# VHH binders against Decaprenyl-diphosphate synthase subunit 2 (dlp1): the designs that were tried, part 6

Target 1, 294 residues: Decaprenyl-diphosphate synthase subunit 2 (dlp1), of Schizosaccharomyces pombe (o13851)
Amino acid sequence: MSFPFASLLKRPSAISSLLSLKKPGSWSSILLKAVGVLSRDSRWHSDLLKMLTEEMDSLNGQINTWTDNNPLLDEITKPYRKSSTRFFHPLLVLLMSRASVNGDPPSQQLFQRYKQLARVTELIHAANIIHINIGEEQSNEQIKLATLVGDYLLGKASVDLAHLENNAITEIMASVIANLVEGHFGSRQNGSVGLSNERTILLQSAFMPAKACLCASILNNSSQYINDACFNYGKFLGLSLQLAHKPVSPDAQVLQKNNDILKTYVENAKSSLSVFPDIEAKQALMEIANSVSK

## First folded at step 1 (VHH)

Design r8 (framework vhh_4orz_3)
Fold by ESMFold2-Fast, scan of step 1:
Structure r8 (fold): chain B 294 residues (1-294), chain A 126 residues (1-126)
Amino acid sequence: as target 1 above (294 residues)
Amino acid sequence: EVQLVESGGGLVQAGGSLRLFCAASGFTFSTYAMAWLRQAPGKRREWVALIHSGGSTDYADSVKDRFTISRDNAKNTVSLQMNSLKPEDTAIYFCARTSDAYELFKEYGHDAFDIWGQGTQVTVSS
C-alpha cells in the first residue's frame, strides 16, 4: 500500500547514515529534533523533506536517463549512499541559517537561497565521495563512469552557485573543492614529505563544514564576528566527526589522548554558538556537537 | 520534565474495543508527530500508528481500518481507538514522540523515537 508521503521520502534512510556513528540512538533523537526545528516553519516544511531526500533522488533519475540506465550506476553511487556524512552539510547550512537570524523572519527569496546553498554543499560532498572511492580493483568502465558522474554533480553545483549571485560564497565554495582535492593528495604521501597530518585532516574533514556554515552566515549579511563563530562551529564539529570515525586504538594512552582531544573539539564547537540567541536551532546545533563525544 | 504517560489498557474479549490515552508534558506537544508502538511477548517492538503535527495519519497494515489515532493539542493528549480486537493484538502498547520526518528514521525501529512512555498492557482473550 502506498503512503501519501512516499513521493517526498523516496529514500527514508538518507539521514540515517549519520546515525551509524558510535551511539545511533542519541543521533536519531538529535537529528529528529533538528529536522523538527526546520519543518515547523510552514515555508520550509515540504522543501526540507525534498532537499534531504527527493532532490538527490531526482538527480539520480537524471543520471539514469543520460546514461541509458547503465547497470553500473548502483555500484558507483553506493559509497555515497552508505556514507555516514550524507546530508550532514545541508542540515548544518539550514540550522545555521536559522541560528544566525536575529529574530527577523527571512523572506521567501532568502529561504530559497538557503536551500540552494544547502544543495550546493551536498552536490560537492557527493562528488567528492564518488571520486575518492575510485579504486584500482574497479574496471576501466566503472572508473570512467564514476569520474563522469562526479563531474556532472560538480557541474550542477557550479550552476546553482552561479544562481546565488554572491561572489564571496562562490569563491569560498570553489576553495572547498580545492581543499578536498589537496587533502586527498596529502593522504597519499609516504609519510616523510608533503602536507602534515594535521593540515590533511583540516582539508579533508574540517574546512567543508566550516565553510558551509560560514556561507550560511554570509547569506544573512552577518558581522565578521558572527561569520567567524559559524566557521569555528563547523570546523570543530568536522574535526570531532573525523576523530569519531577513527578505529578504537588498543593503546590505552592513545585512546585517552584521542578522547581528550575529542572533548576539546566538542567544547570549542559548543562555545562558538554562544553568540546566538537561545532558540531551537541553536539548541539543535548544541545537541549535534554533544552527541559526537558521547 | 519531558514525559509521556499511557492509560486505558486492560483485558478484553476478541471482537471488543479499547481506547488508549497518552498524556504528554514538558514540551510543545502541537509541534511533534506522535506514535503508538506495541511489543508482543517474545517479539520485537513494532510501529502501529502515527499522527503528524498537522493531523495526517498513517497505520501499519495489520491494524489499518481497525485502529484510529487522534490528538487533542489543547489537552496535550494522543489517543488510539482499537476496534475489532484480535488475540494477536495482545501486547504492551507504548506512546512515543517523533517528528513529521518519521519515514527518514523508521528503519531504526525504536531509535526513530526520542521520548517513550512506560507502556500499558492490552490483553485480548479468545
Scores: ipSAE 0.000, ipTM 0.167, lowest interface PAE 14.9, mean pLDDT 76

Design x1 (framework vhh_7xy4_2)
Fold by ESMFold2-Fast, scan of step 1:
Structure x1 (fold): chain B 294 residues (1-294), chain A 123 residues (1-123)
Amino acid sequence: as target 1 above (294 residues)
Amino acid sequence: QLQLVESGGGLVQPGGSLRLSCAASGFTFSSYAMAWVRQPHGKGLEYIATISSSGGSTYYSDSVKGRFTISRDNAKNTLYLQMNSLKPEDTAMYYCARDYEWLGSDEYYFDYKGQGTQVTVSS
């Protein structure tokens, strides 16, 4: 399946119509509501269109051009293009940036920093999806091209990180790349690096959204208390999503235990938001967490 | 009201053993990874051990690997650190910490730690 989030952001009238007539309980309806919260600020709406639709559609257009010249490239990028998690991390960065700020819209410089951070998270995520989907079924040429495409995306992320001129954020986002690689090795059949299942889950599913949310609050020069809350929201949301997408256990006691743990992760994510004023960005983050437990 | 209460520290001879306990309240203990960290007098915090939320995975710093064992009892909301073959260099204030994470080479992240329990190893 493909997720139409980027195409919907191109058409503000279509977004407005879909938000008023959203389908209950679907992941896309929750993301569309989150977009609605951000788009109420005309400045955020304009920049959200540019960052999430124009830049990603430009990338998709470039990939489509390359696909016409090399059919292997289409196959290589397909896992990312079909991913339901496309634009999820940028959305968290933008919502968390808004939630962690009390007052008027940010300065032009800070606004550009939010967009750069959001792009960095999506570029790292895209590279990861492409790299982890390299398998034994693929030809040596496909493996080489997938590696190069991922490297290209990481190179673009490195440029955006350099332009943020924030050493803490650069180190944290670099550590995300390391986390994702370590988690991938830990998920292999033999446990090649000796990692446990729980550590592998943290590395692959929790630390990316956790560190994305943390970096958003760091850009706002937030207190350690707020930084901690942002990290914990992303961490528990990531753990919730991973657990919610696991196959259903045939053991009724294990199933009940997993359902109880899932509810606890969702409540912990929601509780992490208690430090923020009750504004629309917080409400959107609450609804994202609630959608996981339904 | 989030609270972590450490206990079990004391004075011990080199080569001796101690077991530290941490009683957790005010949060869902079974949902969080937990860590032990220590701070020698006049020095920074250093990582000792981490345990996953389920207790299925444990990690140790090289300085304590093979000597210390971290464990937890989720039914009792309690974290433990069994310390064997203690050395004078293990002398520090020991803290129970929630939501431990590495952010870089010598830094780590935690959202809460208790008041600590003092461990002194001397002859």
Scores: ipSAE 0.000, ipTM 0.187, lowest interface PAE 13.6, mean pLDDT 72

Design x2 (framework vhh_7xy4_2)
Fold by ESMFold2-Fast, scan of step 1:
Structure x2 (fold): chain B 294 residues (1-294), chain A 125 residues (1-125)
Amino acid sequence: as target 1 above (294 residues)
Amino acid sequence: QLQLVESGGGLVQPGGSLRLSCAASGFTFDDYAMAWVRQPHGKGLEYIATISWSGGSTYYSDSVKGRFTISRDNAKNTLYLQMNSLKPEDTAMYYCAKGYSPEDYFELTHQMDVKGQGTQVTVSS
């Protein structure tokens, strides 16, 4: 997903600033601004800021290590480093993890597992961005390096999945990798002929956030009803974002139909959250969905 | 109250045929993709086939492609699996499962929740 996320926010500089990462000036400043929009609880604010700052700094540090004065690696990782979608899935995982608890604060062990899952989603996302940006005009050396960098990130994700020691989450996240590859072929010229437009959209835009949210609830040992709600929130949010960032049709009837479908997806995402108590994490997820239709 | 009731299993000789049925209630059947999965004795769940909410799209595991056909009757809230050219390896408890969405393709067994008691299929001489 290469979509700008400015339309997700009622206050456009908050999460879009976090995702854009245009200046390496301060993770703390960007996160404080974003969290300030989404939360009023001082404990929640501090915990969320700490989680996001630590994970974002860790991921940024790892990528910067590879680009240390190497122009080829800098060019290869540039599409990901400039992406407006950076850290979107980690944010969903962390918010959904908080929303899907039975009111109890997470143990230190469970908190570390949330962070590991968030890291897995970002490593898979980074690998996908790097791989899909491989083009014919790049040298054979650049193509080889981009392939290896993406493979390395997927290898790191596999190690983090092993540390979670949850076979269901491992299989679901592995399926996300397959979904993203299949979706890319479905949209590519001379790709997977016969793959439906509906399936291609689900594979590229919906299943990643859907399965990320599902895994967060599985990590909490949630009921099937809660698992279904988390999956549907992520799925409809992903579909909403894909439709919202699609070029505006010059046909007024098509535009109206698309706006009606977008409103339906947003309402379905919000309705999926009805199973959760009205806590700040749920309120944040509601606001993210609401902002897509603004 | 979500209920899935599987039926139609039994003992059959290799090369034979069976038709399985799943009666669904407690949810809007037409809004969800449905799947068939199986569990051989002492082994994990294995995905068999998926059908979209409308019946317009079907997907099969390689082990059953060309031999099994999944179908649905939305007017009767019923899912079917037509099983042809049965092999001893097809011996398992068969379950139907509801997807999370109309477009769910059930590519992984852990994405499915088995609610019913299943129906036993035994393929032997």
Scores: ipSAE 0.000, ipTM 0.208, lowest interface PAE 12.7, mean pLDDT 73

Design x3 (framework vhh_7xy4_2)
Fold by ESMFold2-Fast, scan of step 1:
Structure x3 (fold): chain B 294 residues (1-294), chain A 124 residues (1-124)
Amino acid sequence: as target 1 above (294 residues)
Amino acid sequence: QLQLVESGGGLVQPGGSLRLSCAASGFTFSDYWMAWVRQPHGKGLEYIATITGSGGSTYYSDSVKGRFTISRDNAKNTLYLQMNSLKPEDTAMYYCAREHYDSSGYEFTPFDYKGQGTQVTVSS
């Protein structure tokens, strides 16, 4: 146990306090609950948890260098830097990579490819947050800079995809970018004829984590059956997080219906994991899903 | 308008067999992957099997591999699940579900639409 956060998680009152510091239903709140479960488990010192902590620290360091410590870039990237969804997709990629190979440790070369894929997902996610937060209230210079920053991040993602040398993954990740754009067209119609609300939610919130998980299993040359299970886990997790994140309805019947749907999505995500052996990576993915409904 | 109607459930002894059917209407059946899922009493939904629109490929959960067979008859708009060597653990409400593809080919949802279900109880 090397850092203060891990020490705090051993105290019940400290855990309650930490969870209350975050907005209920945010990814940060859910991640803190998942980490809390793992940290209070006798498996806190497991190799898997150590690997996840080290990789997330590495990714955070990389993200901090993307802006070159520039005040204008700090303003433009603020929506992303304040986002509770940072590192969500990298975490799923790394866990799914372990689960889809029956828990066998990867070769050093394969592990580097996992990290490249994880970075690609975070670059696309960061670009999306920056682009969707462009508003007409911003100056022309701010709009131009935000557009260029997002484009730069997508360019970096394209280079990393090329280095993976896997055409299927490249096509799937390119389709994620298309899905995010299509979803924003749907939401901008303000409920008019173009796209159904359900389809818009799938495009904006579900397909990105679904395809991130799918690509992780493809890197492992998994069967189509395993690929499908990975896709479904990410899809239902994404749907559950979107539903948990949206504002609480004042209508008791709507609230109950949404709670029932949320539980269904969480159970569907968990059932998608039935194809994997009961190893630590699968248990971590189960805990992430459980944390959404708790 | 879109409707999935399951039938064929019932009480069966361990080691027995049942054949479930799902009648689909209101959409072009052959364009969609179809799935069977189940929910044991007091538990979450469990994925059982999928079949492609043409019927050319099938996928199964490890818990039912070798015992269950998913099939479809596109001329009759009907999905089937042949259940053999049934175990008490197979006791659940069984649902027919439609998967939805989008234009990328990799985007599918196992639960775009779900029927009302048919109860299967495996007991002595």
Scores: ipSAE 0.000, ipTM 0.179, lowest interface PAE 12.1, mean pLDDT 73

Design x4 (framework vhh_7xy4_2)
Fold by ESMFold2-Fast, scan of step 1:
Structure x4 (fold): chain B 294 residues (1-294), chain A 122 residues (1-122)
Amino acid sequence: as target 1 above (294 residues)
Amino acid sequence: QLQLVESGGGLVQPGGSLRLSCAASGFTFSYYAMAWVRQPHGKGLEYIATISGSGDSTYYSDSVKGRFTISRDNAKNTLYLQMNSLKPEDTAMYYCATWDEYGPLSYEMDVKGQGTQVTVSS
């Protein structure tokens, strides 16, 4: 009998995390196909989603060492480990990077930048989930540990941003952290994350995927026209996912309005992709957007 | 390179009027919705008004509705804010911003300029 070692960021594979998304079965299948598109192309040196899973395992080991294998770590990380959005932003970064490069293999330098950007997005996302799930029901020790773990993950993201040596990307990703915090406070002041506060929804759900996609195109030295298209794809995808995840309204008129808005968001996301050639990465991004309205 | 330059602010008495201008460059102005936002001293940013890229649709904060008018001249790449019936509460630094119908395009605000100060006193 040994004490259980707390595994902060326990290892389901990136694929199994994506398959946990609670949407119609077609949506989980489409995400799996999108992961398959990335994995089948040996030109991209290695599977970045697998590498992210291994890196999160490494961070888990480090945090467990620093916290003397505190058994509370499993409880505070559970919302992130069970999250249906785990590794979703890295997937968007990688697909968008492929769509922007027209199938050419990346240089070793560019590949390292893709890895760092993808890791930054997942670290910020993980920190946010851990922080927003801090509640009054938790012990003071759990609250302190959750705060410090989230802060540590944001610190790691800052180091990765510094290594990218791109001031625009650093400023954009730093603004994502601010957006997420502001959105959380906006939600609390209103007592709800309802659609009546569009600013709160943009801050909490749209700007993260929008800015992740934007930064992927900036790494490729894309034109402003392409940068705008990438931002809009991520923004409308984020808005559509938030609306689709929201509980169904009992009011038939509100339900119809929400369905019409959802269709508009999905079509705007799909239209944003018109700037890209019809390659597997673009098709995967189209299918991800299209699946949200089903 | 995207640039936004605000002007037209100043000191005015309550009940007075001012017209703010924002000169835009480095992007296709008519493709983007534009907004005016303000920041009173020691407070956060407050949304004031938005105008669509074509100029056909406008939206206003309840605090300025009926007093302020947003407009644009796409031929001159210029955004305007006509401010009437000014109140002491309107005292703030005013900024123009690129804004789509769902919020600010913060990544395009790499030149949120120094703004233009509006002071309504006495």
Scores: ipSAE 0.000, ipTM 0.154, lowest interface PAE 14.1, mean pLDDT 75

Design x5 (framework vhh_7xy4_2)
Fold by ESMFold2-Fast, scan of step 1:
Structure x5 (fold): chain B 294 residues (1-294), chain A 126 residues (1-126)
Amino acid sequence: as target 1 above (294 residues)
Amino acid sequence: QLQLVESGGGLVQPGGSLRLSCAASGFTFSSYGMAWVRQPHGKGLEYIATISYSGGSTYYSDSVKGRFTISRDNAKNTLYLQMNSLKPEDTAMYYCARLDSEEVYNWLKTGEFDYKGQGTQVTVSS
């Protein structure tokens, strides 16, 4: 049997709830719902979902090349490959890139930069999932392997950031890695309590989608006003998703408070989009936010 | 091995009702959200409804809100779609799907869910 303290401690991360989304408001259900919205305009469907499919295919191919020859690598990468939050950040980057353009349609070269940024966000996300899923049941060799795989993904993200040639985006994405680690330790110290510690939730669940959206805006050379709007959309969306995936409280007063906070976060995310023109990208971002509250 | 087996389709008059069932095996059914999707002849795949792992939350496409009800029985590993006030536009092959990132990715890539059965045909005509 395990030591008493190990058996009494629960998985200490608000992010573990976010990364194991199989509930309403889960990324998978939101993605299917967003596809339904996007398919109302055939131009939107063909262009955006083709880009998403190509990016997903590229990332899936890269991850799968490591597992084809080694069963241990398959076990180590499986939590990521089965994650319902897979490609959440790439979708936000691509949608925000279209919403935050300064009135000019994106060039093919700019679309390649959007895809490169999307790839960076997913590499960081994949590394985080692999690292936080290191458990007591794994052998020392499996733990070492999981650590190295995550480190490799972060190294690949660093190379891709260097090729993007934007110092602000590089610094922001590097800070996401620090945020995820700090948030994990913060959650541990606070007994896995998320909402009663806002800073821990911000670090684990909000800053990554916030900074992903911000970087998409920066890549478009947007104003500080637009940059702030993009950051706030991602921040409040991340907070909404984290709250939506907390267990339902049997205390009616706590349940009401959580419902009111959730509605406020969703409203703040949607309000952040008011600076953008009423194009399909804005409507898709609105629908993603609306899907969290259902 | 993951398997999904749909049933309950058929020919029905406009305004009629049908109840579709999906028998799931090869995975822990109670741990996954589920979806119903449909494909009209010669058209693309269309999302209809999703349901949470516990059945506590549901989402519907605008085309079926108020007419269709998605539900599940975790003890029987079965997903249901109750279809009321059927319209000719509801004519399609109906599929159930497990709701996870791999399944959604495969749908976007191929236009087909890897974790779906042969489907069940619903035809609404006079």
Scores: ipSAE 0.011, ipTM 0.351, lowest interface PAE 9.2, mean pLDDT 75

Design x6 (framework vhh_7xy4_2)
Fold by ESMFold2-Fast, scan of step 1:
Structure x6 (fold): chain B 294 residues (1-294), chain A 122 residues (1-122)
Amino acid sequence: as target 1 above (294 residues)
Amino acid sequence: QLQLVESGGGLVQPGGSLRLSCAASGFTFSEYAMAWVRQPHGKGLEYIATISTSGGSTYYSDSVKGRFTISRDNAKNTLYLQMNSLKPEDTAMYYCAKRYPGWSYQHTFDYKGQGTQVTVSS
């Protein structure tokens, strides 16, 4: 369910600087709807804005310390800064966390753990974007800098994982890093580009959102049944986003088949949410899935 | 509407040379990195070469390094591939490709043309 909120019409600088709102509709409109759901409680609104702005301000400040506002940093971080997927995984973590507790506001301690998990997912995502964009358009100095920046972000993620003090989540998030690296190697085999096998697609596109949603459920000590549902929502959402961003086939039959598969992934993601009551967080997760297919 | 039109393919003997061209339209050519990819009969797509937006940086697969040269003319919206010392294993359909800017897990190309056939036979 989409609803307006007055603060977005005025666009506080924090939201404007962090959220990519350059394109109307698609991911940008989904982010606006999801932010609306999370901002109904004044505590959620302030905590969401603080998480999004404070973490990015901290990241920018640390990188600026290294580069002294050097233009090379702008080029290195450009793929991440221009990505429409920025904050995607944090948003899934927060929505899934809220859905798994019947939409009730969490304790301050539990909310801090949600924020920490969300931060971990964004740090890993940012590092991945920076690392996979190395090599084809960059100088040797830019390659060295990009490697170092990505390594720093992974180091920060490791510290945040240690502070969560949950061995299962630490192992799962570490496995995400391995999945992304393995998927990248699979996509680069013998010069092959754009033609990944099923395993490569799962590793690159499905397992990170799947495991982010799973870890949110684990933080709530949910049953295995609910954990599996959260994993499947993220998995099918990731697969649907990958297929939606695939190059368009000129063959009408192939295009129709891909559209049918996309619709199946979206329906599977939505069906995974049946374990949750019909609260605003579930409705936002449903809308995110629906928006991928149209 | 994005359009990439490859040309310059043909039958050539081992050790020969060919120059492929790709005419691009429907997008701001100078703002995108471009690539050449090929598909041998019955095999998957193989990456051959990439060129940066300005043409200042190039990357080649090990199988063609030293033999092929990728270049671009942004004023003419045209991409080129100069192929020297051709081998039978270079036989493939060759495609011009535009770099994919979308989803972070899919840093690949978002469009390729109809292709031009290169056959190296003695």
Scores: ipSAE 0.000, ipTM 0.162, lowest interface PAE 15.8, mean pLDDT 73

Design x7 (framework vhh_7xy4_2)
Fold by ESMFold2-Fast, scan of step 1:
Structure x7 (fold): chain B 294 residues (1-294), chain A 121 residues (1-121)
Amino acid sequence: as target 1 above (294 residues)
Amino acid sequence: QLQLVESGGGLVQPGGSLRLSCAASGFTFSNYWMAWVRQPHGKGLEYIATINSGGDSTYYSDSVKGRFTISRDNAKNTLYLQMNSLKPEDTAMYYCARFDYGEDTWSYDYKGQGTQVTVSS
């Protein structure tokens, strides 16, 4: 199921529109659980709504302007606009930021940095979806436009990274871009360049959520122990989502093996959260992991 | 630098019990999550159990839940696996693993030779 992009831009009840999505095992199911927890805290509800609305308004406004001048841009951005994975990484950043807080509540400036990091992760994700959907069937004009749109989004991510003024986060997020590109080369049907299947899965599915969660804890000046737990939650969650979204195997032995591995990944993700106090954000992260195995 | 030394394996009859130990050195053991994984002859690695750094949260594969218990002693830098009601299907090389992250070391580190568990008459 596609995320309701257009609905969120036109109405003040953006979160209510998201809650209408009821498909089992989809991103919408995960979102419903997480939003339910966050909405108990009006500040986090407001921040999530602002981030979703501002990002969607900015991106949709740009797309509308470009589409008016070039109808091919609508086709180029369509895979992202129809993606059910939109805003997954922003949600993880915001939840992990709250879960990994040590001491006093974050300042308004720190909340702004959380939102900037969340935006960076979504811009990188959007660029990746647009770039990986470049195919042999597309015209040279379409390929050039898709490349430029993706580059534009990465440029916007670079600006947000600069404004965070944190060299460690900048290096980590830059490595995510490299990971996604390397993973794409490894996964290409007719262009595989010697990456193992396991390495390709890590690069495409695990390192993005892992490093997003890690960067959230770095913004909180967390210990190495907490940083490791955040990275591990994101990594195992990413691996579990990749397995859960894989087509059901007709081979019973392969299906059983994949189900056992999936359960192990989900439990490792949940186990990573044991270092945090039992607060609502931790419960939301637990529910996200649990929803993958259902 | 990192060293994991597994011990306690052997030959046991179906329904029997074994306790595996893993002596860890070269890192701050109490800061890391630990796991037991196994590899039957000619097959891939299978995750068995994971324990958090503090030892208060444990997770098990469905195949061993209710039969195996993972535990740790942070004062002794030692990880344990208590195996009860052993089955022929439990026959495998058992490895102690540290959960690590980083692009070059993100997987569990299998630095030991493992300890062989054989369940037969």
Scores: ipSAE 0.000, ipTM 0.165, lowest interface PAE 13.8, mean pLDDT 73

Design x8 (framework vhh_7xy4_2)
Fold by ESMFold2-Fast, scan of step 1:
Structure x8 (fold): chain B 294 residues (1-294), chain A 126 residues (1-126)
Amino acid sequence: as target 1 above (294 residues)
Amino acid sequence: QLQLVESGGGLVQPGGSLRLSCAASGFTFSDYGMAWVRQPHGKGLEYIATISGSGTYTYYSDSVKGRFTISRDNAKNTLYLQMNSLKPEDTAMYYCARGPTYEDLFYWDQGAFDIKGQGTQVTVSS
């Protein structure tokens, strides 16, 4: 149910410790499978694993630096630091970058661009978690600090986007920020997010992973056909995760319908990967999708 | 200069069919997702269908799902909407619109797309 991503932050550069864990059907086992794929045999796979650990540990270290001596900053960043969705989008970016490059190792410049894009997605995600957790229960000082911390993270994302020097990716990632904000307001104004509010669900849960996967493909100068496949993998994965983590309906017919929809989303995500060769990155993306329906 | 020219509308009986066309020029057609939107008299724009740049992925409004089919011919820079089992409530001005493949229904509904033509009127009545 919970993603093990928060545990990675507690032990920087400690992915090897997670490789000792095997819990079938859990996010822990799926994350270990994906990490294993990224670290296998080739120099490029080893470098991707190091990229994931180094960049994410660096981000965690920076956030911890702010919280070391300031209890308000600790409270403000707590929703993100406890989030089970930390590093989910970076992982998708790295796996999709590998899958969409068709098995060839990237140039050093392209490798650095993968790292930058992965960091951008996590910075936007962190800012969103912090901003959406601003509520009436917080003091005016906490609200101001949460706003500023989120703005700081979005500022860093903007700088990293500028360094990618790709206008399409910049526009797409900017649209993700808008999607997340609009989805949050839609959810609050209309009450709890449900299947009946499909647009709110797309905005909150689907477009971030969809556009992260799309941007990874764009960095590889992939065809529009491949770009569409990457977008739809992320979209259906996001929709399936949202539905899988939704409270169980007491109505047996609604539960059955939701299970059928979940199976359809998972199958659509997996089908989107048919455009890729059968390499380890594709297999990891398939296993991530399969884990949702277990 | 972006130009979209819609055609194929007209008067049709309930249960009838029409095929709308949109001729696109002024941009690389295959790089962009395309949509059909409609505006009934005195109402706002309503999203109907979207198709990806490759043509592989299509999305439909619930009101037309199973009755309308969106398609494209990238070699001819043309977008199509096949409309079957037409109902009086389908009466509207129909526009084709350019946008990214990856925008949601909200962005299309909010008029964040480019509409360059006069549209084509579809009237469903006996």
Scores: ipSAE 0.013, ipTM 0.317, lowest interface PAE 7.8, mean pLDDT 74

